# VH-VL binders against q0aze0: the designs that were tried, part 115

Target 1, 268 residues: q0aze0
Amino acid sequence: MKIILVNNRFKENTEKKAQEIAGQLSALNVEVIIDNGLDEPYAGTVDFIMVLGGDGTMLRAARRYGQRAIPVLGVNMGTVGFLSNIEINELAEYLPLILREEYSLEARMMLEVAVFQQQSLLTRVFCLNELLLRSNSPRMLSFALEISGQKLEPYRGDGLIVSTTTGSTAYSLSAGGPIADPQLDAFIVTPVASHIINKRPLVVSPEREISLHLLEEREAIIGIDGQIKMDFGAENRVLIKRAPHPLLMVNLKAKPFFTSIDRSLQRQ

## First folded at step 4 (VH-VL)

Design s10 (framework fv_ixekizumab)
Fold by ESMFold2-Fast, scan of step 4:
Structure s10 (fold): chain C 268 residues (1-268), chain A 124 residues (1-124), chain B 112 residues (1-112)
Amino acid sequence: as target 1 above (268 residues)
Amino acid sequence: QVQLVQSGAEVKKPGSSVKVSCKASGYTFTDYYIHWVRQAPGQGLEWMGVINPSGGTTDYNQRFKGRVTITADESTSTAYMELSSLRSEDTAVYYCARAYEVTFDSGSYPFDYWGQGTLVTVSS
Amino acid sequence: DIVMTQTPLSLSVTPGQPASISCRSSQSLVHSEGNTYLHWYLQKPGQSPQLLIYKVSNRFSGVPDRFSGSGSGTDFTLKISRVEAEDVGVYYCSQSTHVPYTFGQGTKLEIK
């Protein structure tokens, strides 16, 4: 058995814990590859991915490895998050189940984002939460949205979010989008500070294709999961569709989504 | 092993421009931002600007806006800093440094690896 | 711009004795997401700056445990429990919470 242990070396004691866990796994005849964010994604085959840290570390792991159809377990390191399944102090209890491959998998849809300059593909990236289009200046954007070839009336405002259901509690929530059950597959399209009073969030089929482009030359940015940032101009267009593979999240214990959301909203 | 290797020292006349390069190796170039920081002889450190190599998005210190341009070439894993309209007070060692960024709206993680520095001397 | 003020500007220490450097910011360095982006760098003579401590109190890889950082909000301290000859150089505090990112004036540490 070969496991990738993903951590963020710049987060609260995660490097030391990663080394401890790697030692424990090696003692059990498990080969461990540590991905602390410094190098390219591990190119070889692996059986399991264990993510130590918060939601940000999980988002990076999903972008790097999510399309490989490998089980991914989020292990919380003391921070509250939505993407972890167990706490670090529970790992010893659940480790025998992991090694015997006795767990269920929860499929979480991902986005495939393709950015073009006119007819040329500039980049293609996958993400778990969302794509954000936003103004990079005080000037509002004017932009076109198409859903499966249907052209909507132009948007005017600070931007737009195209989110998975997993991402419904991230940027989309802050912009007024709905909280969605992550077991549902859907795109959530949420306007950011729209100047048009009747622009509402849309919930659409994950089989639809969404495209965006600017109608006027403006300084704009595309953000992916809040981690990748790209310039976006009037010569660019972005195409968003369902990624070929969902992220396969390991479920070792019931983590009640709705009580977690309720607790989080009480803190605000 | 992570390395940032900068171009060699330059001597420039006032009013000209200089372009310094920073070649990255030992990590995925697009996973880290590249910052530029300068240091005049015997003085402290001054942040100039940053680039996200993944999309070319830049941000500049307003003191240099209009004179500084930072670019990156993903195919060669190289970042560049060009400073125009040079004056004698631009004489400094120019450093590139990388920083991890978890979200694009958060503060920046530290400059964990630095280039060796490029001395730019501006004199008549 | 956030101004970073270090004290003292210079410090001479006999080998084996402790050293302490203070850093004060003109505004809180706590980001809205909860992190404090205050870092300490060391520039040894003739070398590039190198990271010592990040986000207030975390030692960077390879940094000896005689270095420690502490503080909150606007007041931060770097401590060296036992100064060694290799610790000679200029120490800088830096904030990367708000653009433009800024550095303190630097504290020069010398051996007596």
Scores: ipSAE 0.000, ipTM 0.439, lowest interface PAE 13.0, mean pLDDT 85

Design s2 (framework fv_ixekizumab)
Fold by ESMFold2-Fast, scan of step 4:
Structure s2 (fold): chain C 268 residues (1-268), chain A 123 residues (1-123), chain B 112 residues (1-112)
Amino acid sequence: as target 1 above (268 residues)
Amino acid sequence: QVQLVQSGAEVKKPGSSVKVSCKASGYTFTDYYIHWVRQAPGQGLEWMGVINPSGGTTDYNQRFKGRVTITADESTSTAYMELSSLRSEDTAVYYCARGYTIEVSGDYWFDPWGQGTLVTVSS
Amino acid sequence: DIVMTQTPLSLSVTPGQPASISCRSSQSLVHSEGNTYLHWYLQKPGQSPQLLIYKVSNRFSGVPDRFSGSGSGTDFTLKISRVEAEDVGVYYCSQSTHVPYTFGQGTKLEIK
């Protein structure tokens, strides 16, 4: 059995805990690869991925490994979030179940984002929460949105979010998007401070392709999961579609989504 | 009835600033953009800028960049256009206009327009 | 900036006769999505401008059917089939395809 431990090298608690867990797993004849985010993703085959940290660390793990159809477990290190399943102090209790593969999997859709410049592919990335197109200046953007070849009337505003249902509680929520059951597969298209009346968030089939480009030369950026930022200009186009594989999230502990989001909204 | 009512005429000295108001009524203020367009005596129309009252986001004609500031007060349903460093060439009637909204855009065509505010810049 | 050029600059028409105003843009007004954001406004003497036609050929609410717009790309025309006294004023074409939004220099329509 080979397991990747994803952690943050510069966070003392997670590095120490990763080494401790690696030692425990090695004693059980499990091969451990530690991924602290600094190197290229591990290229070999693995059986399981254990993410030590908060939602941010899980988003990074999803971008690196989410397309490999490998079970991913979020282990929380004291940060409140939606993507972890167990707490670090519960790991010892659940470790035997992990090694016996006695858990259920929940599939979470991901986005495939391809950025072009004049027909040339610049980059292709995957993400779990969302793509954000936003202005990088006080000026509003004018941009075109196409859904499966259907050209919508131009958008004008601060930007647009294309989100998964998992991302419905992240930036899309802050921009006025709906809260979606993460077990559903859909794109949620949420305008950011849109200046067009009746431009509501759209809930669109995950089989659709979404295309965005600027209609005027503006300073804009594309944000991926709130962690990666790329410049975006009138010469660029982005194509968004469903990623080939969902992220396979491990469920060891019942975690009722609706009560969790309800508590979160009461604290806001 | 949908209506935009502007503040009264102003006489200003070169180098000063002027702030013109535009009070909206008869519709939901935050559902539409407010544009500002000026017209010098006997001349054509010149677009100055726009504001979304809902978010306060603005866009300006580069010719006025650094001199024009457009703001909106949702509580009074009033938009403002302030123009600084006034010159005699800024003598004009200043109009606010609502961005007409259908599914397309609130800012692609203008209806209604305010009655206009004459700003005279003279020493 | 997109320059909008109108011809003629002035027009005198006998009541009941047709009138035609041309508008030319310095570059195409077609957005990549296929829409053309060319509009026509009328400013009657002493009044604010009012919208007549939006997106080349669509009459705004309440605008009489004697007004029609046509054109594509860079060349556009506003036609009035039968001019009436209430039609006197200055007509402006305008583009909102690209910021800054720009207007033609205006065409003054007078009754003979």
Scores: ipSAE 0.000, ipTM 0.377, lowest interface PAE 20.4, mean pLDDT 84

Design s3 (framework fv_ixekizumab)
Fold by ESMFold2-Fast, scan of step 4:
Structure s3 (fold): chain C 268 residues (1-268), chain A 123 residues (1-123), chain B 112 residues (1-112)
Amino acid sequence: as target 1 above (268 residues)
Amino acid sequence: QVQLVQSGAEVKKPGSSVKVSCKASGYTFTDYYIHWVRQAPGQGLEWMGVINPSGGTTDYNQRFKGRVTITADESTSTAYMELSSLRSEDTAVYYCARESYVYDTSGFLPDYWGQGTLVTVSS
Amino acid sequence: DIVMTQTPLSLSVTPGQPASISCRSSQSLVHSEGNTYLHWYLQKPGQSPQLLIYKVSNRFSGVPDRFSGSGSGTDFTLKISRVEAEDVGVYYCSQSTHVPYTFGQGTKLEIK
């Protein structure tokens, strides 16, 4: 059995814990690869991915490995979040089930994001939560939104979010988007600080293709999962589709999504 | 305007340490990594390490094993690079550089550089 | 460590003529997602390096269109279609696919 341990070397205690867990797994005859985010993703065959950290580390793991159809388990290291399934102090209890492959999988849709300059592809990335288009100056953006060839009236405002249902509780929520059941596949399109009173979030089929481009020269940024930031200008366009494969998340114990989000909203 | 302003030139004796500062302005300091790169006279560029100002976590080029320490002060938007046990071959211009738009965490793409700090190590 | 090798180490160009600089990496710079993290920097005399081209072929903000990058895998090229006096300096290729990040030895561009 070969397992990737994904951690963030830039977070205190996670590197030491990753080494400790790697030693324990090696003693059980498991081959371990450590991915701390500073080198390219491991290219070989892998049976399981264990993510040690918070939601941010899981988002990075999803971008690196989510398209490979490999089970991914989120192990919480003391940070509250929505993407982990077990706590680090529970790992020893659940490890026998992991090694015997006795768990269920939950499929979470991902976005495929392609950024172009004129006709040339600049980058293609995958993400679990969202793409954010936002202004990088005091000026409002004017931009075009097209959904499966249908051109909407131009948007004027601070930006737009295109989110998965998993991302509905992340940046989209902060911008006034709906809370979506992560078991559903859908795009959620949420305006950011729009000055047009009738611009509403849209919930659209995951089979739709979404494109964005600026209608005038402005300083703007494309953000991916809050972790990747890219300049976006009038020469650029972005194309968003459902990624070919969902992220396969490991369920070792039930996580009560609706009661968790309800309590989070009450304490804010 | 994005700007990185470094401290002035220093002359140090072998065996001492030097601490170079890099003050950032024109952007949210905690949103971007800061890298340190040096250039010996007439030589190329050599990456030394990086800091995430948001948490203070660092990574270093192993070539500088145990001699380099990078820190950041969020309240003053200033990053620091301290190099200890100085040798004559540490004579170089030291640059701080903001990591550009972050791709996957394997990316190092400095978009804005400081003006450089000349550190001369001689007796 | 990934070794980045530039050729030539220096070149002199008559103003208005083209220039070409090659960069070779000791192993592939292709990331698993298909992107290649090869970048080009220019260091003008007495100045800090400045980013010209990122991810093989993308011009950074403000960089004139006479600069272009190309290549794949381990072989990369920076081209200047019509060299101007302001282009004088040392050009560096760099990789950020693998840690530690590394730079080529530099190519000095001079005007004849």
Scores: ipSAE 0.000, ipTM 0.443, lowest interface PAE 13.1, mean pLDDT 84

Design s4 (framework fv_ixekizumab)
Fold by ESMFold2-Fast, scan of step 4:
Structure s4 (fold): chain C 268 residues (1-268), chain A 123 residues (1-123), chain B 112 residues (1-112)
Amino acid sequence: as target 1 above (268 residues)
Amino acid sequence: QVQLVQSGAEVKKPGSSVKVSCKASGYTFTDYYIHWVRQAPGQGLEWMGVINPSGGTTDYNQRFKGRVTITADESTSTAYMELSSLRSEDTAVYYCARDWEYTVTGSYYMDVWGQGTLVTVSS
Amino acid sequence: DIVMTQTPLSLSVTPGQPASISCRSSQSLVHSEGNTYLHWYLQKPGQSPQLLIYKVSNRFSGVPDRFSGSGSGTDFTLKISRVEAEDVGVYYCSQSTHVPYTFGQGTKLEIK
């Protein structure tokens, strides 16, 4: 059995904990590969991915490995988030179930994001939550949005979010988007704006292709899952589609989504 | 306008500490990482460390062996770099710089830099 | 630590002529989804460094199109197609694939 341990080396003591867990797994005849974010993703076959950290570390794991149809378990090491299933102090209790493959899987849709300069592909990224287009200056953006070849009226504002249903509780929520059941497959298109009366969030089929480009040269950035940021100018175009494979998330504990989100909103 | 404004030049004695400030304006302070980079007179650039102002997590170049501490104060949008046990070879211009991304892929591109703070260590 | 080596360490160029600076890393800079985190900075006399090129070949906002970056793996090049007086300064390559992040020694560009 091969397991990838994904951790964030920039969080205090997480690498020491990853080494400790790797030692425990090796003692149980499990081959362990540690991914701390600095090397290329492991190219070989693996049976399971264990993510040590919060939602941010899970988002990175999803981008690197989510398209391989490998079970991914979120293990929380601090602040509780929406993407972790168990706490680090519970790992020893659940480890026998993991090794016997006694767990259920939940499929979560992902986005495929392709950024072009002119007609040349600059980068292709998969993500779990969202793509954010936003201004990086005091000026509002003017940009074009096309959905499956249909050109909408130009948008004017601070930006736009194209989100998965899993991402509905992340940046899209903060921008006024709806809360969506993560078991649904849909794109949620949420404007980031001050005072745009007739621009509403859209919920569209995941079979749609969404494209964005600037109508004027402005300082703008593309953000992916709140982690990857890149400059976006009038020479650029982004194309967003549903990714070929969903992320397969491991459930060892019941984690009722609606009760959790309801409590979170009441604590504001 | 996005800018980083650093504190003024310092003259310190060997064995003392110096604390340099970097005040951010024109953007959301907690959305970007702040790096510290130094340059000894006539020499190249040396990376010292970085802070995520959201949560205060840091990473350091181990060459400074526990002498460097980077902090951030969200209420004033100010990052600080403190270097202790100063030696003559610590005489340098110290820069703060803003980063588009840091923790995910190990990547950064420092797009906005402070004006620099000259720290002179002399007896 | 990854060592970044620049050549030449200095060059003098007549205005309007091209300039080329090479940068070699001691290890491959390819990371994650295939991205290469090699960047170029310019430090003009008496000023802070400023970003010119990020991730090998992407020009930063406001950087003139006479600047271009290229390369792969361990070998990278910054080219200036037509040097102007404002381009005087020290050019640094930098890697941010591996911690600690490191810079080349710098290449001083002067006008003849």
Scores: ipSAE 0.000, ipTM 0.425, lowest interface PAE 16.2, mean pLDDT 85

Design s5 (framework fv_ixekizumab)
Fold by ESMFold2-Fast, scan of step 4:
Parts: C-alpha cells; structure tokens; sequence
Structure s5 (fold): chain C 268 residues (1-268), chain A 123 residues (1-123), chain B 112 residues (1-112)
C-alpha cells in the first residue's frame, strides 16, 4: 500500500507529526510519500491520500490530487473545519479500517478554471471551493457573465464568485450565497457587493460553461480557493467548467453536514 | 499607481545584519506575494525568498541557511528582508518584486519591482 | 537546484536586425498540471529587471510584439524580430517550476 501524507510545513508541529505518522505507517509495511507543498505533486500511483491539517491543507490536496480518483481522508490537527472527517487523536483507532479499505467514499464536484489572454491559455487549475473575481482597487468592476453562451446583462460591483456546492459554506456564504448540500452537483454564482441590488445568486447545472471578462480597463484579481491569486485585466478571459473527476472523500465517521453548519451559523 | 519603494543604501561590517524594507502602495498589500532577489556587482540574479503578506507564510532559498528572514507588516504595507552574519560576498543590490501569479511553490513575479537597495559589506 | 544555461553570454546586433537567445534547463520545467514556468526578464542599464515573457510564450502587458518566446521541456528561445536601441541590456531566463527559483547567467545585448 502506498499513501501520500499531505501536510503544511509552515504550520507549527505539523511537519514533526507527519514524520511520526510516516514512521508508524512504514512499520506497518506502508510506503509513505510526504507532500509538504514545496515540490510539484507526486507523479506515481498511490492507493490513498491522508491530509494532516485544516480545510486549507485539504483544499491544496484536492487541487494537487483530486483529479486522480484516489481516496482522500482529512485528519484534523486541532482547528475544526468542514473537510476533515476524523481528529488526529482518533487516527490510531481508525488506521486498521484504512489499511483494510473498510470505509465509504463521498464524491465532491470540483471546478476546472482556465484563464486566457489573446486566445492563449495562461493557466489551467482545479479547485474544490470557488473562483473569485474581484476588484483590486476602490473602483468597482464592470464585467460580462456568460452561461453556456447566454450573455447576461452586464454586472457592476466588486466582483463575482463561482462556487461548487462544497464551496457554498466558504466565500460564497460570506457574500450572501445559499447553503448547498455538498452531495448535489451545481455551480453557485454569487455577486460580491453588487451595486445592482436585484442581482441574485444563481444555481445552475454543472454541465454549463461559465465565462467572465472585464468590460472596461480595471485592476482585478482572480482568486482560487483563497490560495492562488493572479492579475485579471480586460485582455483576459476565464472559462469555468465542471472538472472531469470529483474529489473522493473518505468517510470513516458520520458527519451530519446540516447540524454542523447550523451550529456554525449560531456561533456569534 | 502601483509602487514598491525600498530603503536606502547601507554599509555594514562583516558579521553584522542588515534589514531592507520595501513599502508597497497603489494596491491591496495582502493580495500579492512579495519576492526578494539579489544581484552581486557585475553578476546575475539570485532568488532569496518569498512572503505571503496575508498570514506571513514564507519560502526561502536554502542556500542562505537560516541567515535570511522575510517579514511583512500589513499595517504599514511594508515587507522586510533581514540577512544576518554578513560576509563580503553578500555585497549586492537587493530587490523586492510583486508576484503576478503564484501557484503553490510555482509562479512568476516582477510586474512591479522596487528600485533596489545597495548593501556593501566591508570593514 | 535546477541550473539554467543561456547562450550566448553576449550578443552584438545592428538596429533592425533580429536577435535570438537560448535557455536550457538541467531538468524539465513542465509542472504536473501541464504549465511550464519559464520566464524572461530584461534588465536595462541602471534599472531594475522587468518582466518580458512569462510561461514560455506569453508577452507581458506593454511589451512590444517584436518580442516572442518559444520552447518546451528543457529548451527555450527568446526572439526579438527587429532590435531597437531601447532593447539594450541583460536578458535573463528564469524557472519557477521548482523551489528554489533559479535564473540563467544572463545574456548581454549590445548595439553595433
């Protein structure tokens, strides 16, 4: 069995804990590859991915490995989140089930984001939560949104979020988007501080293609899962589609999504 | 107008440390990474490290073996690069530069560069 | 560390003539996501470096169309179709596929 152990070397103690767990797994005849984010993703075949950290580390793991159809388990290292299934102090208890492949999988849709300049592809990335287009100055943006070739009336405001259902509880929620069951496949399109009051969040089929471009010269950025940032100008266009493969999240322990989000929203 | 303005030239003795500043203006400081690159007289460019001002996470060229520390102060929109245990071969112009695109540990920078800070290490 | 090797180290060109600079990396610069993080910078005399080309062939904003980049894997080229006086300086290729980011040794372009 070969396992990738994903951690964040910039977080206190996570590197030492990853090395400790790698030693424990090696003693059980498991081959371990450690990914702390410094190098490009491991290119070989693996059987399982264990993510040590919070939601941010899981988002990175999803971007790096989510398209490979490999089981991914989130192990919380102290900060509670929505993408972890077990706590680090529970790992020893669940490890035999992991090694025997006695667990269920939940498929979570991902976005494929392609950014262009003058018909040239600049970058293609995958993400679990969302793409954010926003102004990088006090000036509002004027931008075009097309959904499967249908041109909507121009948007004017601070930006727009295109989210997966998993991302419905992240930036989209903060911008007034709906809470979505992560078991559903859909794009959620949420305006950011729109100066057109009647622009509402849209919930659209994951089979649709969404494109965005600026209608006037402005300073803007594209953000991916809050972790990748890139400049976006009037010469740029972004195309968003459903990624070819969902992230396969390991479920070892029942996690009632709706009661968890309800408790989070009641926290004041 | 986006600008990166660096502190002035410094002359330091071997064994001391130097801290160069890079003050950003004209954009949201926490939205862009800041890279540090140096250039010894008559030589090429050498990457030193990068900082994400949102949260302060850093990555360094290990060639500087714990001698380099990059920090950022969001309240003043200023990034800093401190190099300790200075040697004569550390004499160089030190540049800060704004990142355009950062994907994990891969990306590119330099849509805006600071003017450079000459650090001379001599007795 | 990835070593970046530029050829030639110096180049003298008559205005209006083309110029070509080669850059070779010790390892492939293709990231697993499919992007190639190879970039070109120009440092004019007395100035900070400026970005010309990013990810092999993409011209940075404001860079004249006489500049073009090409290549794949480990072998890359920067071409100037018609050299002008303001193109004088040192050209650097750089990779950012793997940490640490590395630069070529530079190519000095002079006018004849």
Amino acid sequence: as target 1 above (268 residues)
Amino acid sequence: QVQLVQSGAEVKKPGSSVKVSCKASGYTFTDYYIHWVRQAPGQGLEWMGVINPSGGTTDYNQRFKGRVTITADESTSTAYMELSSLRSEDTAVYYCARVIDYYESSGYFGDYWGQGTLVTVSS
Amino acid sequence: DIVMTQTPLSLSVTPGQPASISCRSSQSLVHSEGNTYLHWYLQKPGQSPQLLIYKVSNRFSGVPDRFSGSGSGTDFTLKISRVEAEDVGVYYCSQSTHVPYTFGQGTKLEIK
Scores: ipSAE 0.005, ipTM 0.530, lowest interface PAE 10.0, mean pLDDT 86

Design s6 (framework fv_ixekizumab)
Fold by ESMFold2-Fast, scan of step 4:
Structure s6 (fold): chain C 268 residues (1-268), chain A 124 residues (1-124), chain B 112 residues (1-112)
Amino acid sequence: as target 1 above (268 residues)
Amino acid sequence: QVQLVQSGAEVKKPGSSVKVSCKASGYTFTDYYIHWVRQAPGQGLEWMGVINPSGGTTDYNQRFKGRVTITADESTSTAYMELSSLRSEDTAVYYCARGDFYVETSGYPYFDYWGQGTLVTVSS
Amino acid sequence: DIVMTQTPLSLSVTPGQPASISCRSSQSLVHSEGNTYLHWYLQKPGQSPQLLIYKVSNRFSGVPDRFSGSGSGTDFTLKISRVEAEDVGVYYCSQSTHVPYTFGQGTKLEIK
């Protein structure tokens, strides 16, 4: 059995804990690869991915490995979040179940984002939560939104979010989008501070292809999962569609989504 | 205004060690990583390592691993680079520089502000 | 380690004329997360390096618009549309896609 341990070595105690867990797994004849974010993703075959950290570390793991159809377990290191399943102090209790593959899997859709410069593909990335198009200056954006070949009225405002259902509780929620059951596959298209028209969030089929481009020259940024940023100008176009594979998240214990989100929303 | 101010020039004998300081001001010290980069006379730039002042975690270029130690004192907003077992080939200007290091929030792993440099001369 | 190769190693330019510097990496600098971490630094005589361009084409704050960066994958270019006396120095390309971070050999720009 080969396991990738994903951690953020610069978050307190995670590197030491990753080494400790790697030693425990090695003693059980498990081959361990540590991915602390510094190099390219491990390219070899692997049986399981264990993410040591908060939601941010899980988002990174999903971008790096989510398309490989490998089970991914989130192990919380003390930060409250939605993407971890067990706490670090519970790991010893659950390790035998992990090694015997005694767990269920939950599929979470991902986005495929392709950014073009004129006619040329500039980059293609995958993400678990959302793509954000936003202004990088005090001036509002004017941009075109096209859904499966259907051209909508131009958008004017600070930007737009295209989110998965998993991402519905992240930036899309802050911008006024709906809370979505993560068991559903759908895109949520949420406007950011529309200045001219009160646009509603749209919930569309995950089979749709969404394209965005600027209608006038502005300083804009594309953000992915709130972590990576790319400049976006009038010569750029972005295409968003459902990624070929969902992220396969490991369930070792019940984590009630609706009561968790309800409790979270009542906090100031 | 962001500033990184380094300690003064040093002359060392082969086999000794040197410790260079880098005092940060004009920003929250723990919000950014501090990198160390050296430049031998008339030569190019060579990355040595990095520290996250929040927690003190480090990473080093394998070429210097075992000889270099980077530390940070949050109370004085000062980072330090100590290089041991000095050789004449270690004669260089040593720079500290502010930047991110690739992690969950990475998008800025470049050196936006640099210290003025510290010349370390190693001679018998 | 990723090898960064700059051409030319030196050039002399008449003030007001354009200049172009090329940088090639030994392997792709496109990170798996979609960004290309190729940056340009200028070291003026007797000074520390300073950031000019980050992530291929973004000008750092305070950098004049006569500087522009372009490229993709392994081939990158820094252009100066109108060289001025203050542009004299050594230009370095650098990658931070792969650890350890590495720099090109440098290109020395002089005024004729």
Scores: ipSAE 0.012, ipTM 0.530, lowest interface PAE 7.8, mean pLDDT 86

Design s7 (framework fv_ixekizumab)
Fold by ESMFold2-Fast, scan of step 4:
Structure s7 (fold): chain C 268 residues (1-268), chain A 123 residues (1-123), chain B 112 residues (1-112)
Amino acid sequence: as target 1 above (268 residues)
Amino acid sequence: QVQLVQSGAEVKKPGSSVKVSCKASGYTFTDYYIHWVRQAPGQGLEWMGVINPSGGTTDYNQRFKGRVTITADESTSTAYMELSSLRSEDTAVYYCARTLYDYEFGSGYFDLWGQGTLVTVSS
Amino acid sequence: DIVMTQTPLSLSVTPGQPASISCRSSQSLVHSEGNTYLHWYLQKPGQSPQLLIYKVSNRFSGVPDRFSGSGSGTDFTLKISRVEAEDVGVYYCSQSTHVPYTFGQGTKLEIK
């Protein structure tokens, strides 16, 4: 059995904990690869991915490995999060179940984001939560949204979010988007501080393609899962579609989504 | 204007330390990583390290590990590079340069460079 | 560390003629995202380096159409279709797929 331990060298200083867990796994005849975020993702075959950290570390792991159809387990390191399944102090209890493959998998859709300059592809990234187009100054953006070839009336405002159902509780929620059951596959398109009264969040088929471009030269950025930021100008275009593979999240411990989100929503 | 402005030239003795500053203006300081790249006279470019100004996390080229320290001050939008135990071989122009915020430091390109700071190490 | 090798190390070109610079990496520069993080910089005499081409073939804003980048995996080329006087300087290829970031030795372009 081969397992990747994902931690973030630039967050929480988790290298020592990853080494401790690697030692425990080696004692059980498991081969361990440590991914601390700086090197290229491990290219070989692996059986399981264990993510040590908060939601941010899980979002990075999903970007790196989510398209490979490998089970991914989120192990929380003390911060509250929605993408982890167990706490670090519970790992020893659940490790025998992991090694015997006694768990269920929950499929979570991902976005494929392609950014172009003119006709040239600048970058292609995958993400679990959302793409955010936003102004990088106090000035409003003017931009075009096209859904599967259908051109909508121009948008004016601070930006737009294109989210997965998993991302419905992240930035989309803050911008007034709906809470979505993560078992559903859909894009949620949520305007950010739109100055047009009739612009509403849209819930669209995951089979649709969404494109965005600026209608005026403005300082804008696109953000991916709140972690990757790219300059976005009038010469750029972004194309968003459903990623070829969902992230396969390991479920060892029941997490009641609806009661958890209800409690969280009351705190906000 | 979007720019990175570095501190002035320094002359240092072997064994001393130098601290070079890089002040950012015209953009959101925490949206970009700051890297340090040096160039010895008549030579090529050598990457030294990087800082994420949001939180201050760093990574260094192993060739400089133990001698280089990179820091950032969000309140002044200024990054610093300190190099200790200076040798004559450390005589170089030191540049700061930015990459757009990226969770993976290896994914960036340098779209904006400082003007450079000449550090001369001589007896 | 990834070694970046440029050829030639210097070239002299008559104005209006084409120029070509090659860059080879010791390992593949394809990232897990499917992108290739190979970039070209120009350093004019007495100036800081400036970005010309990023991710193999994307021209940075303000860079003339005369400049083009191509290649894949480990072999890359920068081409200037018609060299002009302002193109004088040292050209560097660089990779940012793997840490540490590395640069080629540089290619000095001079006008005849």
Scores: ipSAE 0.005, ipTM 0.522, lowest interface PAE 10.2, mean pLDDT 86

